VH-VL binders against p58978. Designs and how they scored, part 27

Target 1, 218 residues: p58978
Amino acid sequence: MTNTEIFNKLTNAIVTQDIAGCAKLTQEALDAGISPLDIITKGLSPGMKIIGDKFEAAEIFLPQIMMSGKAMSSAMEILTPELEKTKVEGEEGTGLAITFVAEGDIHDIGHRLVTTMLGANGFDILDLGVDVLNETVIEEAAKRKGQKIILVGSALMTTSMLGQKDLMDRLREENLRDSVKCMFGGAPVSDKWIDEIGADATAENAAEAAKVALNVMK
Key: E = the ipSAE of ESMFold2; O = the ipSAE of OpenDDE; V2 = 0.75 times the mean of E and O plus 0.25 times the DockQ between their complexes.

## First folded at step 11 (VH-VL; framework fv_retifanlimab)

Design y2 (at its last look DockQ between E and O 0.39; V2 from the best seeds 0.00; counts 0 for: pae E 4.7 > 2)
Fold by OpenDDE, look of step 11:
Structure y2 (fold): chain C 218 residues (1-218), chain A 122 residues (1-122), chain B 111 residues (1-111)
Amino acid sequence: as target 1 above (218 residues)
Amino acid sequence: QVQLVQSGAEVKKPGASVKVSCKASGYTFTRYYMNWVRQAPGQGLEWIGIIYPSGGSTWLDQKFKDRVTITVDKSTSTAYMELSSLRSEDTAVYYCARLPYRFGSPFAFDIWGQGTLVTVSS
Amino acid sequence: EIVLTQSPATLSLSPGERATLSCRASQSVDSYGNSYMNWFQQKPGQPPKLLIHDASNRATGVPSRFSGSGSGTDFTLTISSLEPEDFAVYFCQQYSNWPYTFGGGTKVEIK
């Protein structure tokens, strides 16, 4: 199979919620010498985009999204070790992305996608998960003071935005604001909000988030 | 018993300020957002703003950003809404309503105060 | 802001009849399979009471005759068989985006 064929199959596996197939194809792709990054960016991510579009079009519903997410996760389990190997040889210049979903918010699909894309784009990843206390984020930022860090928060709920604001306030109070970059995303998050809370950037989707993060960290 | 108890009715002159209180009991105050909603006589409901009790952060409807201040006193489990530069149009029943801090069922205004009538008249 | 339009403004029915209330949003209130739409009942002199949350979930203590449905921009509250105590004003409310907004309400009155 050509690389293109493999990518198309990966995309289709995500779109059709073929979890087992996705994992298998991912391994096959690796065995064929395709880079983990290409597998993600040219195969898996396009699938997730399609799923997102279909959801917005009411062609699919939450269960399908969740299953596609699982397919993505299965692939990532295979790819993560390989990505880590590549990073050891890669440019030390991108920085550390600390990713999280705010306390009270357990929606992790977007968070996972963003985290994946950041990793794929060369960021070291510290994934704090969901329902994360601002205190935890602050602590992690403080521990790494002096390092090139971007905080990446995801919010699906409007109420999570209040947590974002609080986090920004706390960063300032702890004299950490200037030591970190801050990016927030999610359906309710706007550029206006970012400006209001004094964050650095937002992104409309996971792919854009990675690009924006790269730019912010330059 | 979970309840929100609001302060009593207020009569104010135009240009004055009013501060309405909402005392929470029967639950952990910091585990719920507090919202303020008003309803003019015979009219619909209008959301004013929300406060995150733990951190104190607030968001207000643009309509009220210049005139409303929402605060909390965690020690007394009390939320406050202060409205300044009162106008006749501000005559309404003002409600506090809690919203769960964590996403769950129900994730909605499940408990309301009894309401506080604020009358603005010359 | 998301504008919620309720229809009809008034619904005159008799006890035992089915009531169907509509709420239309100016934009989708869905995200990741969740519909951020709630329904409230309000009687004179009382605060609103939560009936339905997230489009289709009955709040605690709400009778089974109340049901919510819909997604995206179109939502419906249904009372399968009206009881005398059900004659009240009903509001839809979205919390998908700030500001949170309410519909104008539907008054269910006795015919």
Scores: ipSAE 0.518, ipTM 0.778, lowest interface PAE 1.4, mean pLDDT 92
Fold by ESMFold2, look of step 11:
Structure y2 (fold): chain C 218 residues (1-218), chain A 122 residues (1-122), chain B 111 residues (1-111)
Amino acid sequence: as target 1 above (218 residues)
Amino acid sequence: QVQLVQSGAEVKKPGASVKVSCKASGYTFTRYYMNWVRQAPGQGLEWIGIIYPSGGSTWLDQKFKDRVTITVDKSTSTAYMELSSLRSEDTAVYYCARLPYRFGSPFAFDIWGQGTLVTVSS
Amino acid sequence: EIVLTQSPATLSLSPGERATLSCRASQSVDSYGNSYMNWFQQKPGQPPKLLIHDASNRATGVPSRFSGSGSGTDFTLTISSLEPEDFAVYFCQQYSNWPYTFGGGTKVEIK
């Protein structure tokens, strides 16, 4: 079985919500010597992108996303210990990623993957979880003024947009805007919106989020 | 009981300012957006803007942007809308309206204040 | 800015009749499998009252004679059998884009 065939099967397992199959294929990929990062970026993440595209096209809804998320979670239970073995240490200048899901939103689809990908790419992680108040994010940033930090917020609901603007406005009001980089993602977030609120970046998917975050922190 | 109680009617001259208050009770003030909407006599509804009470950030319809200030006082659970450089066409009933944004709640103006009539006349 | 056009401006009907109110948006108000359209009822001297959210869902306490339908740019509020308390003005309202906008209203009045 070639690496390409394994990646395609992983992608299909996510798309078809094959929870047990996804876990099995993940272990097979590890046993075949494929790196945890390659399994994520070449097999699993493409499946989540397909699911995201289907959601945007109104072909699937929240229950299907949740089931694909469970398949992803099954794979991540296997991959997390392996990622810890491959953590790149001594990556000065990468910084701290403070990750969170916006207030009023409890959907953690993709949040765990974004956090894992940032950590695997050398970021220190402070994972605040879901339904996070802007005040909490601001307090954590203020404690660490002078450190190299990126705030990474996600949401699945269009109603989060004013909350995102509020975080940016509060950062400016508290003289913290220049102390942090800010990245937002989720289905309703566009480049135009990022420019409007004065944030630093958005990313199309969790795999790209790590790359975009590294670039922003340069 | 969830309630929005607005300040009383006002009569103003052109060029003046008016500040309408909206006191919230019966719910956690900082967990809902607050909106301002006006209705001129015999006319439809016109959205003015929205505020996120937790942090105070706003988004204002461009028609009002340089004349309207929307603020909150979290300690009294009160929202304010101030409209400056008043014109006769600003004569309207001004409403505050609550907007839930949390998962599981409909995103719609579910609670309205009683309205504040602002009359602009010479 | 999304313009909402309601028709007719006035419906003159008797109790027991069916009312059909139209709201047309200048662009689609659909996204992510949802229609971002709400309906309100307003009686003289009172603030608006939420009837329908997200095109078709009745708000709490709204009688089953009220129903909403439609998607994209075309939306309908139906009152299956008018009661005396239903004679009022009805507004559609979109929240897909800022600024949020309302239709001009349809007045349902006693014939």
Scores: ipSAE 0.208, ipTM 0.655, lowest interface PAE 4.7, mean pLDDT 85
ESMFold2 (binder alone), look of step 11: mean pLDDT 92; pTM 0.940

Design y3 (at its last look DockQ between E and O 0.03; V2 from the best seeds 0.00; counts 0 for: pae O 5.8 > 2, placed apart)
Fold by OpenDDE, look of step 11:
Structure y3 (fold): chain C 218 residues (1-218), chain A 122 residues (1-122), chain B 111 residues (1-111)
Amino acid sequence: as target 1 above (218 residues)
Amino acid sequence: QVQLVQSGAEVKKPGASVKVSCKASGYTFTRYYMNWVRQAPGQGLEWIGIIYPSGGSTWLDQKFKDRVTITVDKSTSTAYMELSSLRSEDTAVYYCARLPYRFGSPYAFDIWGQGTLVTVSS
Amino acid sequence: EIVLTQSPATLSLSPGERATLSCRASQSVDSYGNSYMNWFQQKPGQPPKLLIHDASNRATGVPSRFSGSGSGTDFTLTISSLEPEDFAVYFCQQYSNWPLTFGGGTKVEIK
């Protein structure tokens, strides 16, 4: 089997939510000498991209996305150890997405979907998780000053939005604002809010978030 | 106020069709999925199907694929469920429930209609 | 489909007591470290009310005495101290796979 055939099968496994097949193909790809990065970027991510597009088009719904996510996860369980062995500084083509849920907020389903979609669209991912302090976000941004970075924050609670404002203020205070892009989402987040706090963008759903991020980073 | 208001109770004969409406207000209708769930008397909840109001795409439980049609009227922010070839077993309270899909939002049925009793009897 | 089995079917308790409700899934509802399980409360003549989403997150306005836990196939709803208004039927619901499914429910009734 050619590498291209393996990649196509991986893509299809994600698109069809074939969890077991995805894991098997992932191992097969590794056994064939394909790099973990190529497996992700040429096989798995294109599948997730297709899933994102289908979601945006309302051709699939949340359960399919979740199942594709499971397929992706099964592959990543295999690939993660291998990736850790070969950590090479990657090309900063699309950029690094630092994703997080605001302090005091633990609603992470949207955050996880967005993170997955960003990865599928070529972003390197630093997932900080939920209930993330602004200080942590600032520290991570500072460590990577000069890199192409987009901060992607989620908040469901209205009160958590205040944290977004604070984050933006602190980015300015620390002279980091111009070095990063900032995108926020969540039920209470609006374009008006984004303008008010001086952020770059918002999105309605995970698929849109990935597209918006790509545009913002151009 | 965010709310879903359903049409009134229906009494139908076996073999007939029923169409239940669910009018949404207080939020952007096209930014949430709409779901239909039913509950037979004294029984549990049964998911019927979902629609994306913006595009009109639907996903139905296999059990209902041949008998249920879910539609929306965006101009009136109203969702509809039509069930055909009614049987006595279809006697239930039918609920509409919205499902958020916004970035960062929980994916759960957070707002429900008041329910519509559909009685199928000879 | 993912079958959700709730136990017990009926739970008879007094106000002030702790209630523990179980929901078991026929397969895992986890992905990316998240559990796609919700809990609902339903009172007679009313639609279900969202209590917990994603296994452990309280919905807006839900009292702190309600908590959700679990992962994979086993989930628990706990009411730390029952209030009179908590006597109702509780349903678990998964959205990990099609079709969306509910548990059979647990009735919490006054002893």
Scores: ipSAE 0.028, ipTM 0.574, lowest interface PAE 5.8, mean pLDDT 89
Fold by ESMFold2, look of step 11:
Structure y3 (fold): chain C 218 residues (1-218), chain A 122 residues (1-122), chain B 111 residues (1-111)
Amino acid sequence: as target 1 above (218 residues)
Amino acid sequence: QVQLVQSGAEVKKPGASVKVSCKASGYTFTRYYMNWVRQAPGQGLEWIGIIYPSGGSTWLDQKFKDRVTITVDKSTSTAYMELSSLRSEDTAVYYCARLPYRFGSPYAFDIWGQGTLVTVSS
Amino acid sequence: EIVLTQSPATLSLSPGERATLSCRASQSVDSYGNSYMNWFQQKPGQPPKLLIHDASNRATGVPSRFSGSGSGTDFTLTISSLEPEDFAVYFCQQYSNWPLTFGGGTKVEIK
């Protein structure tokens, strides 16, 4: 199989929720010498974007996107150890990404991908997981005041947006706002919402998120 | 037993202010949003605003933003709504209403206070 | 602001009849495969009571004669066979965008 054929099959496995097939194809791609980053960015992520776009357009429902997320997770179980082998060490200036999913929200389909993409792009990672209290995020940022930090929060739509505002309000109240950059994902997160709460950025997808994060930290 | 108990009815003159309390019991106060909704006599429901009790952040309907303050006291599990510069058209029953936001719970006002009638008259 | 328009304003029916209540949103309240529309019942002197959440899900303890349907901008509450306790005012409510808004209500009254 050519690399293009492998990438197309990976994309299709995500779109069709083929959990076992996605894991198998991922291992085959690794065995063929394709880099973990290329497998993610050229095979897996395009599939998640297709599914995400269909979900946003109300063409599919939550169970389908959750199953595509499980297929992605099965691939990432294989790829994460391989990505650790390629991590860049000893360089200064990229910073620490503190990643989290807001309190009350367990839908983390994009969170794991965003965290992986940030790490692959040179960020040190502190992944706080899901259902994270704003107090916990504040505490971790305060412990590391003076370090180059970006907070990357994921939240489900309207149900979690007040939590994003609360985090920004708390950062200002604790005199930490100037110590960190803040990036939020989740619909309906818009540029207008980011401006309203005084955050730094949002991004359309996980690959873009990593690029935007690098840019705002620069 | 989960319940919201509001302060009693109030009669106010135009230009005054009113502060309505809403005491929560039977659940973890900081794990639910608290909302305020009003209903003028014989009229529909009008959402005023929401508070995130854990951190205290609010979002207020633009119609009320410069006249309404929503706060909580976590130590007493009590939410407050203060409306200033009262007008006759502010005469209404004011409700507090709980809003779940955690996974697995419906995002809907599942528990309401009994309501507080605020009458604004000369 | 998303405006919710309920129709009819008043629905006069007898017990045992089917009630069909409409709620139309000024823009779609759908996102990510979900419809962010709730329905409430209110009787005189009482706070509203949740009936339907997320367009079609019956709240705990609500009788099976109540059902919700619709998506996008058009939503319906159906009471398949009216009982005496069902004569009340019904409100739709959206949470897809701030501010949260309610419809003007449909009064279901005995004919």
Scores: ipSAE 0.256, ipTM 0.671, lowest interface PAE 4.7, mean pLDDT 85
ESMFold2 (binder alone), look of step 11: mean pLDDT 92; pTM 0.933

Design y4 (at its last look DockQ between E and O 0.58; V2 from the best seeds 0.00; counts 0 for: pae E 10.7 > 2)
Fold by ESMFold2, look of step 11:
Structure y4 (fold): chain C 218 residues (1-218), chain A 122 residues (1-122), chain B 111 residues (1-111)
Amino acid sequence: as target 1 above (218 residues)
Amino acid sequence: QVQLVQSGAEVKKPGASVKVSCKASGYTFTRYYMNWVRQAPGQGLEWIGIIYPSGGRTWLDQKFKDRVTITVDKSTSTAYMELSSLRSEDTAVYYCARLPYRFGSPYAFDIWGQGTLVTVSS
Amino acid sequence: EIVLTQSPATLSLSPGERATLSCRASQSVDSYGNSYMNWFQQKPGQPPKLLIHDASNRATGVPSRFSGSGSGTDFTLTISSLEPEDFAVYFCQQYSNWPYTFGGGTKVEIK
């Protein structure tokens, strides 16, 4: 089976909620010498995008997207150790990524992937989890003033986006805005929104998020 | 102590409306979906709908969508269900029930309110 | 919507006996190795209590005498040796698709 065929099967396993099949295909792809990053970016991530788009369009509901997320998680349980083995050693730190899902948002679909991709690309990780108060983000940034820090926030819902503006305003009020880089992503987040709130970047998906974060931190 | 505490029993006439409250405590209100389920006397359980407290988005059983409004007040950690145009067959105990949403958690109603009896009679 | 039919409606047994409760779905509630079926226990004047999630997984704190099995359209709750506290009504519930639905219940009562 070609690499393209493997990637298409992985994408389909996510879309069709094939938890066990997704795990098996992931292991088969590793055994075939396909890199963990390619498995994620070319096979798994496209499936999650399809599911996210369907959820936004109300074509599917909570049970389906939850099961696609379980399929993704099962693959990531296999891939995370492999990514950790290939983490670059000896490079001075790219910086600390403080990752979180905004206050009022508990959907974890893309968050774990973004965090894993950032770690795989050389970032130290402080994962704050989901439903994170802006005050918590401010506190963690203030503790580490002087370090190379990127704040990476994810939102699935428009209401969660409004908290991104509040966070940017508070960073300015606390004289921390220039101490950190700020990147926000998620289905409702646009380049226009990033410009409006004065953040540094956005990305369309988790793989791009890691690349964009690297560029922003240079 | 995770708890869901509902408002007291209601007696209503046909055509009226009822609004039941469900106050959550002992957990982060916005991290769990809130559901409403009812049970007519001597009968089984009937799911009414679900709300995501953070965004306020709801999904309702089609049988109720024109008569039910589900809302939350995040500042008081309280969910509400309002049922309008009441009929005698709406006589039931109404429950709120919480539902985890995390891709490692059981997808099941793990904590229920004590129930609110709504009686509709003329 | 998916209709759940429970049988028998009433099961009259003595403490120490084995109870076997059936739930049949109008269409499969399976997807890729997961059965989207839960079981609840309810006593008069009390809300339901979760027993089994995803067909066979015992919820936290539920005694080992409770077990669930089945797949597709046919599911079973078994109580291996009834205790006095187990006399109650039991409901199956599917979450395979909207709306979520419950079975009509099986009342387990003292013979």
Scores: ipSAE 0.006, ipTM 0.490, lowest interface PAE 10.7, mean pLDDT 82
Fold by OpenDDE, look of step 11:
Structure y4 (fold): chain C 218 residues (1-218), chain A 122 residues (1-122), chain B 111 residues (1-111)
Amino acid sequence: as target 1 above (218 residues)
Amino acid sequence: QVQLVQSGAEVKKPGASVKVSCKASGYTFTRYYMNWVRQAPGQGLEWIGIIYPSGGRTWLDQKFKDRVTITVDKSTSTAYMELSSLRSEDTAVYYCARLPYRFGSPYAFDIWGQGTLVTVSS
Amino acid sequence: EIVLTQSPATLSLSPGERATLSCRASQSVDSYGNSYMNWFQQKPGQPPKLLIHDASNRATGVPSRFSGSGSGTDFTLTISSLEPEDFAVYFCQQYSNWPYTFGGGTKVEIK
């Protein structure tokens, strides 16, 4: 199979909640010499995006999205050890990544992927979990004022994405905006949105998120 | 104590509207879905719809799409179900039921309100 | 919608006897290793009470005499030895697809 064919099959496995197939294809992709990063960014992540869109459109609900998540998790179990092999020891000064899923959102697949990739790229990680109050994020940022910090927020739903604007406003109100970098991602998040809310960056996928974070923190 | 407390019984005329409330306590309201289910006298259970209080997203059975509105007030941890254009066949006990979400965990109506009798009679 | 058919409609038994309740779905409620079927108990004047979730898991506080089994389209609730308090109506419920649906119920009554 061509790499493209493998990627398409991975995408389809996520979209159709084929857990076993996803794991198998993931291993096959690795065996074919495809990098873990490419497997995630070109195969798995596109599938999750489709799932997010379907969920937002009410075409699928909890069972399906949960199973897609499981499919993704099964793949990640295979990929994580491979990613760790390529882990670059963070240079003193990479910084702390505070990761979270937006308030009102409990979908953590993208969040987990991003968190993993950030860690693999040398960031210290503070994972706040899902459905995180903006107040909690602000508190954690405040506690670490003066440190090199990047806030990394995820949102799968358009409604939860709106909370990102609130967070940015509150960071400004609390005089913390200049002390932190802010990156947001998720299916509904766009460059236009980032500009609108005054955040620093977005990324299309978890792998890019890590790269963007490194650049933002320079 | 985790509980759902519903509003009192209602008597309505055909064509009228009714709004039933369900107040949640003992848990984080926005972290669970809220469902509405009804039961006609001596009959089975009928699922009406669901709402995610945090995001406000709703999904309704097609049967009720034009007559039912489900809403929440997060500040009071209260869910609402409004049924319009009432008919005699809408006579039933209406229940709110919590649906927890946990990744990898089962989904089930684990907490129920005590029910609200809505009687539609001419 | 997925139609759930429960049988029998009424089950007359004595305390200490085994009760077997059936729920058949018009289509499979399974998805990738999971069965999205729940069982509820309801007594007169009370809301339903969760007994079994995901076909075979007892809810918190549910006695061990209650068990669920099945997959695909066929599911069973079993009460190994009926206690006086077990005489009630039992409903199956699926959450595999929209809309969520309930069975018609089985009334377990004292013989």
Scores: ipSAE 0.023, ipTM 0.639, lowest interface PAE 4.6, mean pLDDT 90
ESMFold2 (binder alone), look of step 11: mean pLDDT 92; pTM 0.937

